VHH binders against Radical S-adenosyl methionine domain-containing protein 1, mitochondrial (RSAD1). Designs and how they scored, part 2

Target 1, 237 residues: Radical S-adenosyl methionine domain-containing protein 1, mitochondrial (RSAD1), of Bos taurus (Bovine) (a5d7b1r34to270)
Amino acid sequence: APGSQRAALYVHWPYCEKRCSYCNFNKYIPRGVDEAALRRCLVIEAQTLLRLSGVRRVESVFFGGGTPSLASPHTVAAVLEAVAQAAHLPADSEVTLEANPTSASGSRLAAFGAAGVNRLSIGLQSLDDTELQLLGRTHSARDALQTLAEAQRLFPGRVSVDLMLGLPAQQVGPWLRQLQGLLRCCDDHVSLYQLSLERGTTLFTQVQQGALPAPDPELAAEMYQEGRAVLREAGFR

## First folded at step 1 (VHH)

Design B09 (framework vhh_brivekimig_d4)
Fold by ESMFold2-Fast, scan of step 1:
Structure B09 (fold): chain B 237 residues (1-237), chain A 123 residues (1-123)
Amino acid sequence: as target 1 above (237 residues)
Amino acid sequence: EVQLVESGGGVVQPGGSLRLSCAASGFTFSSYAMSWVRQAPGKGPEWVSSISGSGGSTLYADSVKGRFTISRDNSKNTLYLQMNSLRPEDTALYYCARELYIGTGSYYTFDYSSQGTLVTVSS
């Protein structure tokens, strides 16, 4: 007898716009996607998991994985409708979508809002164009900040921004200036993520071949500690 | 070869109604979700409404809920937007868009040749 009355639901979007240099993802950009078939599969999976688990209330829903902002808003809506039919999904439940600045436009973000998304997580990662190129991101810092501004307009107080630390050749001072610059453009939440150098990634290969210096764990630890202090002083969580 | 041709725009007084149409060709229309996006003079694009490929699911921007109705006729490869209780702030060029998840990096595609259809709400 499963005893879970409440749960958080994670919905995995398996496709990426482009593989990031630090991601060890088995799925890449396909030549085509049958979105209708994927939508049907996600609906069935959500209903099956809720029935098998005995969950009666879903406290939150998170759309993550590859690049969920590439998904159709109708797929998001269909999953949320399926959840609401199988369990109680309160109106105040947090429904978060991970968005890539390259694939997210204001009109598309608004459509996700209409579908039931009420929080965005923007994968900005860096405000330095050289660092963005290192990470294999296709957006510029300017493009990312434009997407952030539009997201904040559409989801006031409900936008989280991801910033990465511990990159090869990255130094504490310049990184802290990036963070401080971001805080002037963001009134919501900032998440700090340390780069993990995984075997089999492009970034790992470049470091192994001597094309890039290895990340310094002491500098990464210092960035995290100093970054948390900056966030605390600015009133961020 | 993909073509989206909008029509039905015009000048209407506040409180009036207008029906927009979008004739689609060059792709399997019923396999794609379709959207209406508008652009007011001097402003960026604003998403208005979308409909699933089967027509079984519809979504609306808060600014048009209860006033606009999106629909489609897959036998005619045509998308519609019924606009009621029109307001001056609805004045814009209206574009129909096909949702794409691979390729352009956008769910809203504007054919480079597409002109949209102009809706002007004034007294």
Scores: ipSAE 0.005, ipTM 0.392, lowest interface PAE 12.4, mean pLDDT 76

Design H01 (framework vhh_8h5u_2)
Fold by ESMFold2-Fast, scan of step 1:
Structure H01 (fold): chain B 237 residues (1-237), chain A 122 residues (1-122)
Amino acid sequence: as target 1 above (237 residues)
Amino acid sequence: EVQVVESGGGLVQPGGSLRLSCAASGFTFSYSSYAMGWYRQAPGNQHERVAIITSGGSTNYPDSVKGRFTISRDNAKNTGYLQMNSLKSEDTAVYYCARDWGYSSGYYFDYWGQGTQVTVSS
């Protein structure tokens, strides 16, 4: 039977506010980024891809990559308009934006909502300020929780939180306590991501040189298993 | 189920005193792993830890309330208290009783109650 001309669209935002210690690619903002030019490029790319692929219906859109919450809401709106012009984008389609707490003020989040975003993924990663510093994050746990509360107010029932496990020196008990406390502040979805220690990163070099202990894969596996159990018992998926 | 009920808040003049109570039920954890704390949140601000008491009875307070606030606990009744003396206008907030994991940031906690409003105004 012929395949469906349906698609989920991934829109890649290539820039971060600062380079994370676990990122291997140049995901930082170059000086003098011309967002109007980037917006035109993303619009043309989306239109061209949909036209060449023959896609008639876009069932979901995901803005990911570096830090999509750094993008102008106008850029997000322009891409979504381009999609709607090239194919059918149903009004109830999921349009998700990945947000970093440092670039996700309440006014900016509201503007993304007005632009067509109806779901957020908040890159919290940890509730321990020492772990956030190790990851090279620019936000504190306090900042992230404040952003989460504002996101939940603006997008009730449609906010997920990303939490990392398997960090150097991280232990199961303390990490499970982080997760359990986070669930009291989060009404929606929680996604668990295991740290992948990649060559060429600052974090990999520190582990290789003995400055940080190597992540324990058995503890990471235990964290994932126990974390999934905690999420299931609390009604999260 | 785990639940807490905070009470004892109200309107008080600067320099006045209030005693807050926290009644908990369904709370069963290893005492060596958890502490009980009081947190407050004023409009527009993030939660702030104002007092903590460990299972061993050790207490800690931020400089803003040290010497004015006293936390205590009745383990047999599973009830916590916060005695607040020499109240200032900047103490105005909703006060929450919480399970505290003891992380250095002071922001990782678990609360279930609606809180109790404390208003310090002339």
Scores: ipSAE 0.000, ipTM 0.089, lowest interface PAE 21.7, mean pLDDT 74

Design H02 (framework vhh_8h5u_2)
Fold by ESMFold2-Fast, scan of step 1:
Structure H02 (fold): chain B 237 residues (1-237), chain A 123 residues (1-123)
Amino acid sequence: as target 1 above (237 residues)
Amino acid sequence: EVQVVESGGGLVQPGGSLRLSCAASGFTFSDSSYAMGWYRQAPGNQHERVAIIYSGGSTNYPDSVKGRFTISRDNAKNTGYLQMNSLKSEDTAVYYCAKERYYGSGTYPFDYWGQGTQVTVSS
């Protein structure tokens, strides 16, 4: 129903600082990004999508994809303004930005807030530097925790952090210690998700070539089960 | 074609139970790039997410349905489910299954959601 349709808008940022070893998406590494041109394309895409879909009310906006925290806050503001012009974007709508710790300084996070972002999703993935290296992440655990602390200060009660399980050679005990450590630093939301070893990724190729052991689904299941118990005991959901 | 198709809705008395199904094609629920969620739009055009299951099996529910609703999936059949127990008149809504590319949007998704299935709780 066009006149009564409600929607969540997903805005895709196609660039990464580095291609993630576990990602199944084709993410581009910046080689001289013309952000003014990309901004114009994102604005046109949002307006066209809203017009063609007949959406009259946008309940939420999510900036995701590669590394949206690499985007200029001006680009985020321009997209949100375009949405507000094409449809009703309520003042209390959820506007989430996915942030990589390497490109999410406190000043940048504050600028995103000024642009209209009111929720953050921090791609932490691990508190173990060796695991972060395995995943192709460019941040250290300490850097990620600093970004998380700044995010929580700037967006109190509106920060989610992602933690991965089921990595090659990962053990239950050490992973549970990571989760417990994260819970001491996280005030709002923790999302747990299992690594899926998918064709077309660097990680898949490394396992195929014998450079890494295949993820153990039994250990992954145990991590998930025990992780859920830890979250429940701590009052997280 | 990428799509989801909901089924299992109907008329039920307060305190009753229903199980909704979500059949996916063109993608798999085991894909780590996606989460599967259940959303509802009640009379009066309110909308909300009532359940989500992440690729690792973690689930989340709002307080309004926690303990009454259970989300699950059968990866071999590429089908998601929502078990609804102790149904209340307030649960009357059209229920939608959605593929959510990233975690935590908390609202009605835009891409790859179905046409919905009506649930009516009435004596």
Scores: ipSAE 0.000, ipTM 0.134, lowest interface PAE 16.9, mean pLDDT 74

Design H03 (framework vhh_8h5u_2)
Fold by ESMFold2-Fast, scan of step 1:
Structure H03 (fold): chain B 237 residues (1-237), chain A 123 residues (1-123)
Amino acid sequence: as target 1 above (237 residues)
Amino acid sequence: EVQVVESGGGLVQPGGSLRLSCAASGFTFSYDSYAMGWYRQAPGNQHERVAIITSGGSTNYPDSVKGRFTISRDNAKNTGYLQMNSLKSEDTAVYYCAAVYRTGWSGYEYDYWGQGTQVTVSS
């Protein structure tokens, strides 16, 4: 393992709603965002965490959380500059940004690249339009695949794709067909994520009211094991 | 009729080169297909993915061919290619072209496979 002076940095969007109590803005992001205030909070948070931890080298940076691809590329650049000022950020460090297909177009993805992002994690989640609707996604499978192709053109060999399993009414066979189809389009890593029902979501309420069946943990475990076998046989990690 | 047709296979000596072609008819790579790839099956082995290219031009290769094989696409000619350099005896296989085809918003994904073209690397 590396020593305590080396670290990976996780930047949560909108992270400062939890840690930046001095920000002069509404805490509930969907009702409005002061981007300049959020940028200041994220910069100060990153610098404070690095100084308090004594970290001298940052080997990777990950922008995750709600929807980091909605952030201004200027905000991403400002955070990376702050990190480089507080610690050493090597030129070959992995800088990953999570992107949602509905808010990540070619021009926006290219701007993130110019800001210092060198890897993308695309939240495809499903290639089935009915499953995408269940997840509250506003994109179609066709739109998601087009976004993936554009991302791979801009970041060749450096795009990972997220695929969900364990959705209500989801079956192993059709899901494995989705995974196999996705592997034909991928040029890097594929990550499998099990659905977690979160309190306060529309999906949670629909399951609670009996409008949708509850996810089956045993079926989800089977999907994960079979999916990993498919990935291994195809040469994916 | 939607189909893909491979050509360019043959017998070549180790260290040689071959260029395979995949001609699509009944659909277009740029509008009707999200990806096109090359797959191979050697005697006694299962099918192996060799190369893939997306509609945006992004490519992927397994380590066994990385640096030696190059996949490309000519949308104007509706044709895909696999340039194979520095061929090894281990590359001997039947090579198949496949297209990922999807229609509409809720359409099924279809894998349109060619009939294959034999590549033999020997002296």
Scores: ipSAE 0.000, ipTM 0.130, lowest interface PAE 19.5, mean pLDDT 74

Design H04 (framework vhh_8h5u_2)
Fold by ESMFold2-Fast, scan of step 1:
Structure H04 (fold): chain B 237 residues (1-237), chain A 123 residues (1-123)
Amino acid sequence: as target 1 above (237 residues)
Amino acid sequence: EVQVVESGGGLVQPGGSLRLSCAASGFTFSSGSYAMGWYRQAPGNQHERVAIITSGGSTNYPDSVKGRFTISRDNAKNTGYLQMNSLKSEDTAVYYCARGLTYYDFWSGFDYWGQGTQVTVSS
């Protein structure tokens, strides 16, 4: 057609403040890491990839991986500038940053907005503090909801929330009640995804040692189907 | 603007009864699917949950007060209640009312707290 190649760009941030119990990636960020050097590497990689791939238009950018909200807003801005130099990045392109409530203060979220981020995906994962502890999250449900409220003020209509299902000992009824409550606090999009037990994680080891019951795949599938029905009834994506 | 205010505390003899009230202003319990909880803190002890009622009317109590305390809510009056019967000296504490989300029963799930009302059970 018009001779333009279009793409969505995924930018991987490899570091976390703390390893999650369900993560098998070594994602710790050592103190004293030279972020300026990392920023330069990400810029060069983005420019090189776009040049070699022949992509002429970038329709969306997603910052994901470990905990992208740990990155400096300057690093995010530099990557977006590099993309704009190597290809056409329209002003109305969706630029999403995945944020962990622990590292997503209002001032930091506002700085990401100034850097070019125009959508947030909040990794809430659960509304139950016991489930959050099981997942190795460092935030409480209250902290996560306060972060969500602040994100919605800064990015009205452009905040998505991630919610997990299929956790050990989790039941359909209580989980659906969590989802229903969450829908009253959300104004854009809710993503549901099933817990995956990966070898080498703390959670996998606890299940193998009998400290936690194994997740039931059939029960998880039921949760997903019923959750999707609830989302459709409420008009969510 | 948003606040909850407790009332109804006082001095009562063992075996007596008290009814605490929690008046909400700046919001309505029927909007936003809010839960309401009662918590207490005795001298030298940590905060503990006493009762919770969800927007749907489901209630929960710890064993220490189950069968003696009853939580309720009147959405038309925008007021919550804690009916305390068969009071024991161990029930002596400052009682706090809090607004929360219907799916939470943890302290961290409550976002607005009252100033507290003193309940003293002593002969």
Scores: ipSAE 0.000, ipTM 0.102, lowest interface PAE 19.3, mean pLDDT 74

Design H05 (framework vhh_8h5u_2)
Fold by ESMFold2-Fast, scan of step 1:
Structure H05 (fold): chain B 237 residues (1-237), chain A 122 residues (1-122)
Amino acid sequence: as target 1 above (237 residues)
Amino acid sequence: EVQVVESGGGLVQPGGSLRLSCAASGFTFSYSSYAMGWYRQAPGNQHERVAIISSGGSTNYPDSVKGRFTISRDNAKNTGYLQMNSLKSEDTAVYYCTAGPYEGSWYRLDYWGQGTQVTVSS
C-alpha cells in the first residue's frame, strides 16, 4: 500500500478545561485525574500502532482533541519519545499542539517547546465576545489575541489560528471582517472550521428550543468560499 | 505528508448513480481518528457541504441530498466514499473530499483533495 512506511500521527487528548457548549464526549478535568496512567496508555498505544502498522518514519505529529494544552508537557515528551523509539521521527518533523488561549500561558507554551513541540494551533474560534460566549469559551477576544502574540514570540512563523464559521445568527459580512482583522495579526496559517451541531450539546438544545436560530447552511457555504478566497489572496493556505 | 485524492467522477444521466472514492495517505494509523466530509462547488455557486462522517460513524447531510446520498468509510483501506443516487442536473459540481480531526461537535477540515467533476446531463 503506498505510504505504509511513512505516516502522520494524531494523538487525541480527551479533556477540556470546561465542557464546551458544542462538545458531547470531551470531559471537564476533575480534581485528581490520573494523568500518569493516561500518559502510560498513550505511550503503549503509540508504540503498538507503529509496530502493528509497520510504519518506519513519522513525518508529523498532531496533538488534538479536547484541550491538549491542558496536558502536562511531560506527557507530550513521553509520547514523542515513544514514537522516536518505535520509528524514525526526524528532527525537522512538524509537531503541532492545539492550544486553548485560557490554558496556554507563556511558561507552559515554552515547556511544550522544550518537550518537542515546534508548531502551535491556537483555538481562537472568534474575535466576537458574544460568539465566544455562545461557544462556551472561557476566553475573551482580547485574551486570545494576547495568547496569540505570546505564541508568535515563542514560535515565530509556526503559529496557526483557528476560526469558526457557520454559527447561529452569524452573517457573512461581519465574519469576513473578523477574518481580515485576524490576518493582520497572523504570520503563518489560518484554519477555518465549520460548526456541526450534535444532539446532547447545550448549543443543539438551544437551537432546538428556538432560543438560537439554526445555522444557515447557505451563509456557511458563502463564508467558506469567500474566506478561502481571502486566505488565498493573502498567501495563506 | 497528508493527502486526499478523489476518484469516481464522470458524466451520468439524470436518475443515475455514481460512487465517489477518497483515498487518504500520510496518516495511516491515525485515519480512524479523523472525520471525513464531502463538499461541492457548482458553476456560479458557492461551496456547499454535502456530507460529513465522524470518526465514530455518525453522519450528517443537508436536506438537498438527504435520502439520496450516503457517506461511508473503510478505515482498513484509509478510504472514504460518497454513494450518490437519483442524481439531478443540479448535482452537477466539482466534488471535494476533506479530512481532519473531529473535536467535539466541530471539524478541523485541514486536508482537501483537488476535486473530481460530476456532470449530470442527458
Scores: ipSAE 0.000, ipTM 0.226, lowest interface PAE 14.2, mean pLDDT 75

Design H06 (framework vhh_8h5u_2)
Fold by ESMFold2-Fast, scan of step 1:
Structure H06 (fold): chain B 237 residues (1-237), chain A 124 residues (1-124)
Amino acid sequence: as target 1 above (237 residues)
Amino acid sequence: EVQVVESGGGLVQPGGSLRLSCAASGFTFSTSSYAMGWYRQAPGNQHERVAIIYSGGSTNYPDSVKGRFTISRDNAKNTGYLQMNSLKSEDTAVYYCAKDTYVYGSGYSYFDYWGQGTQVTVSS
């Protein structure tokens, strides 16, 4: 009979080497070179956290952080197997992976599905190529929409799309037109995220140097309110 | 009144060069709300983007043409260009010019205005 503590598990990718410094297998991992050692580190971290927390049932798993779609599907499978061995991971548990369009080919998305992923969050961010360039994205709006179509085919009814608002120089009207255009291509869920300027980023530096205007919080608030209204009218949650 | 007209295609031998032109009317390529790109489609293949120039002047190319193709625009003439060097037989396709108007209708077509295309054939 179960009387077990229940939890959601967040798996961070890429995680910094400092967080794994206690693990000899990952102490000297070069950038992008030794994924086998990184995989071992993630497995050990997941098992250790479950052991220390006393969690016996994991209701959901979320692979997030920088770019989880760059991870090998084998790494995702290994983490999910480790979770299932340390605790109960029900067959109907939601296993979500954040995907960047530049690293999310149809074959790669299918491989994540085979590894145990059953939901995708696609980091579209914008349908305006100039805004994508501003955000440092290497994909075009067209590339992102192609990735979205492939994701919807492989994970029908289980794909969410992330769209940013409150970008420097961004105006409400054009942004709402982007959102309306996106809704013609999306049939599940859209998440709206307000841009936060982080110290140390190229975008932060460009704003500090006056190359870009600072985001306008009143316009961002208006975008969020109007965007939520558009989503409700279209039946999105 | 809004239209795009491509020109400059033709038959060229491998290793040759061509310069394609994209003349716009009813809008300007220098408008900050627009990007313009070059796309190509060979028989039996899906169309692919081969170059894009953003409103700020920055450019992007896929690995298949990087270092060989250069996109540019002349704001005074309201004309975009694609300079194609070191042409290969696999570059044979109809080349199209398109602009982004922030109006998206379907998954793979997010540009409002496509020209008639110009045929490029690379053959000896």
Scores: ipSAE 0.000, ipTM 0.096, lowest interface PAE 19.4, mean pLDDT 73

Design L01 (framework vhh_lunsekimig_d3)
Fold by ESMFold2-Fast, scan of step 1:
Structure L01 (fold): chain B 237 residues (1-237), chain A 122 residues (1-122)
Amino acid sequence: as target 1 above (237 residues)
Amino acid sequence: EVQLVESGGGVVQPGGSLRLSCAASGFTFSSYALYWYRQAAGIERELIASITSGGSTNYVDSVKGRFTISRDNSENTMYLQMNSLRAEDTGLYYCARDYYGSGRWYNPFDYWGQGTLVTVSS
């Protein structure tokens, strides 16, 4: 019957603090955004989707998109309350928020926890400041590691980090050393993501004009294979 | 491996027509919403049309009534029929799949195609 259905809910946050050089989406940098109106829209969308789908139990909620850590904790709380009104949201349901180190201060992370978030995914991407600049990131590796430490204190055993591979000029040995260094600082999950070089991005233009070498898919495959082996030997999932 | 391959672009006179195709592989095509984006030189990519897995369509005002998006799930192909073309329709046309199911807006395993160039010239 329709009333027996279980599901995971994805909540899309449409805004970024700064455009990443590899982003696939048109995103608006916040400037006087009416978050109260956006909050109302997200609430209505969540309720409508649950009603139309016949979902009676929501086993997980994921806040992703642009930079969900830019959202007000009130917006997160309002969406979770709407979900709980439309369907059963168990107290032990996984509620994950995707966070950018630049917008994830300890006080903001604590407020997200109070709003109902119980897991974080931190977009670290690299421990090399040159690679972070290439990706258009506004934080340093040191700043990102500080944010990671604060997140782990607030969400022990429930913080995952995202690490990028296959970047222009990136080599297997130095990248594996980054990964091993990161594992000494992580207490949960590490996700490995291969760079996709998209036409129309700043990164694509630099490669096209010869300012950067093109990413090597064969080398990226080697990085992924060896990275997965490092993760397995360290006991990570 | 997820791939999207655009084709059908070319040079056309104002008022002319073109049909673009987006051939997909590496994923369950019928389960995803699909999109057409357009990019002119020096301008960010603009979403121009979408089609849901159920077949519902949406368009930006500038192309509404002139462009028609469709899909053929048996061929794993999405189309964009472009009529009454204008000089401002010139640009690279890209297809993309739904990002919402993955939970990762920057997932590098999700592909946009290489693009197909449409030039409207008088």
Scores: ipSAE 0.000, ipTM 0.103, lowest interface PAE 17.5, mean pLDDT 74

Design L02 (framework vhh_lunsekimig_d3)
Fold by ESMFold2-Fast, scan of step 1:
Structure L02 (fold): chain B 237 residues (1-237), chain A 122 residues (1-122)
Amino acid sequence: as target 1 above (237 residues)
Amino acid sequence: EVQLVESGGGVVQPGGSLRLSCAASGFTVSSNYLYWYRQAAGIERELIASIYSGGSTNYVDSVKGRFTISRDNSENTMYLQMNSLRAEDTGLYYCARGYSSGWYRDYYFDYWGQGTLVTVSS
C-alpha cells in the first residue's frame, strides 16, 4: 500500500420514535430530552475522536443508529461544523443521513439539506405491509414510497433505499417481486440487508417460543444472490 | 498516524483455506473495536466479522462457523482465518477500526487500506 489513509466518520443517533422488533439498544425519545446537551456531547465526541486518532481528512460522514431523521437539523449542522473544525472535510465529501419514512417530511428533509446533508438512506425494509408489521415499523409501504418520491425530488440521484431479506417465512419469489417493484421507483441505489436474529430482540423471542419460524440461511443466501442479479440487470450495483 | 494494511489474499479452490492479516500502526489492536469487511466487484462493502476491545467476537451468519477473527497483541495485527471457502466469498477484504461495536449501525470511524483480494475458483 502507498501508506495513504482514507477516513469515514459514523455518527450514532441513539433514539427511535418506536423501538424496532429487531433492534437491541435503541431507546424511545423521552419527553423533555435536552437535545442541546446531546448536541454538545456529539460535538465533543467527534472532535475528541478526530484529535486523538490524528485524522486530518474526513472523506465521508454517515448519520445512522436509531432514527437520525428525528434529530434537529441544527444538531446535524453542529456536528458537521465540529468535524470541519477538527479536520479537513472536503466540499465533495458524501454526507449521508439515514431517514425513517415516519419522521422524514419534505420540509424536514430540506432542512437537513441546508444543514449539509447531501445523500439520504431511506429505511424502507419491505414493501409488504405484513412484513413491516413483523419488523415493528409504523409506516405502510405506500407511506414509505411517498417519502421516497419526496426525497428523490429534494436529493435527485442521491437517495439510497434499504431493503431487508431473510425474514421468517419469507419466500424467494415474492421477495424478488418486491425488489422488482421497488426498482421501478428508485433513481439511484438499493442496499440489501440480511436479517440478523439477535438475542434480546422481540423477533428472537418469538422464534424461540415457536410463534415464528426460524429464518433459513440457505434461502437468505439465494435471495441475496438472485437480488444482486436483478439489481445488475436493472443497471444498479 | 493511524494505518491499517491488509495482506494474505490469493486464489484458492472451493473448500480451501486462507488467513488474512491486518497490520495496525498508530494504535493498539487490543484496545480497539476492529472489523473485517468484504466487497465484491461493483457491490457495497459488507461487514463480515468483528472483535471488540474485551476480546468478544461477532460474525455475519453466512460465515459463522467457517471464519475466525483473532488478534496478536505483540504483533499489533488482526487476522481472519477463512475455512471451507465458497465461490461467494470472492472479493476484496478490508479491515477497519471503530470506537464502538455492533451490527446495529453504532458509531464507526473507519480507517481502511487498499484491501486484499480473495478469489475462490476452480
Scores: ipSAE 0.000, ipTM 0.095, lowest interface PAE 19.1, mean pLDDT 74

Design L03 (framework vhh_lunsekimig_d3)
Fold by ESMFold2-Fast, scan of step 1:
Structure L03 (fold): chain B 237 residues (1-237), chain A 123 residues (1-123)
Amino acid sequence: as target 1 above (237 residues)
Amino acid sequence: EVQLVESGGGVVQPGGSLRLSCAASGFTFSDYYLYWYRQAAGIERELIASITSGGSTNYVDSVKGRFTISRDNSENTMYLQMNSLRAEDTGLYYCAKDLTYYYGSGSYEFDYWGQGTLVTVSS
């Protein structure tokens, strides 16, 4: 309605840099992190953002960033409760969590469902194990597909899969075959992401040192255009 | 010392009801999230319901509309009201407190578990 304040919330895991004095974490969180302190920081962030923005209705919540599936389900629940206290969060609001196959067992996915998550985004990234190794992923394509099947069982009609394009040495034909193979195992939603080569990463260093070819932007553009056409023809959204 | 003690399990016919209790001691009950898990023979432990320190509740789809989790902070007790019980609800029911997540390994453990209470749904 005119004058209504509506928003989508993005919750970044695990960062609490500016609003919580306890959150002196670098981008690598040590094992045994103080989950209660991190939860407090995220709750404060959500409440502060909603109060400062004047938002009265939250249409969707997205848990993303590093690896949200490593978060405690009760941390997710605490953030959602803070949102519901500060604004109207309808029962049919989309609450999405990004899940990495290495941290997304069936029991863990069910725990996120119990915490209020009603949609999953599975970071598959590739069906080629060499490409997964290049991306620093700790899962195999088979492991990821098993996680996808479990997610589809627990969240029927509410699972999306992320697939990367534009990797070094990647070619259009083989990549389109990966996409077509994925569509035989997934009928909900597929998101296509182009690789961003960032300074400070192992992949960036390997490209800079000549150990890997630089990504080809023309091939990446072709992959995206043809991939979108394949998805449209198959009825994916 | 931190303790969680479940009670209220028993044998009931399909369609029947049971109320489980989890009595807690050794910590500031009102500050913590609490959980109900169940484990059936041959199946891994499943988280079925949670309740936040503020009282917000969440359930897995298989128990929504049938089970109700609640807490009484003055009595340091959490409850699970189970209605319309099915054979598939048979199992050991545990209450749990605190989760420890291991960054980079993708695993977690509950730091404190109760001993469990057995629920059997049979004709």
Scores: ipSAE 0.000, ipTM 0.125, lowest interface PAE 18.3, mean pLDDT 75

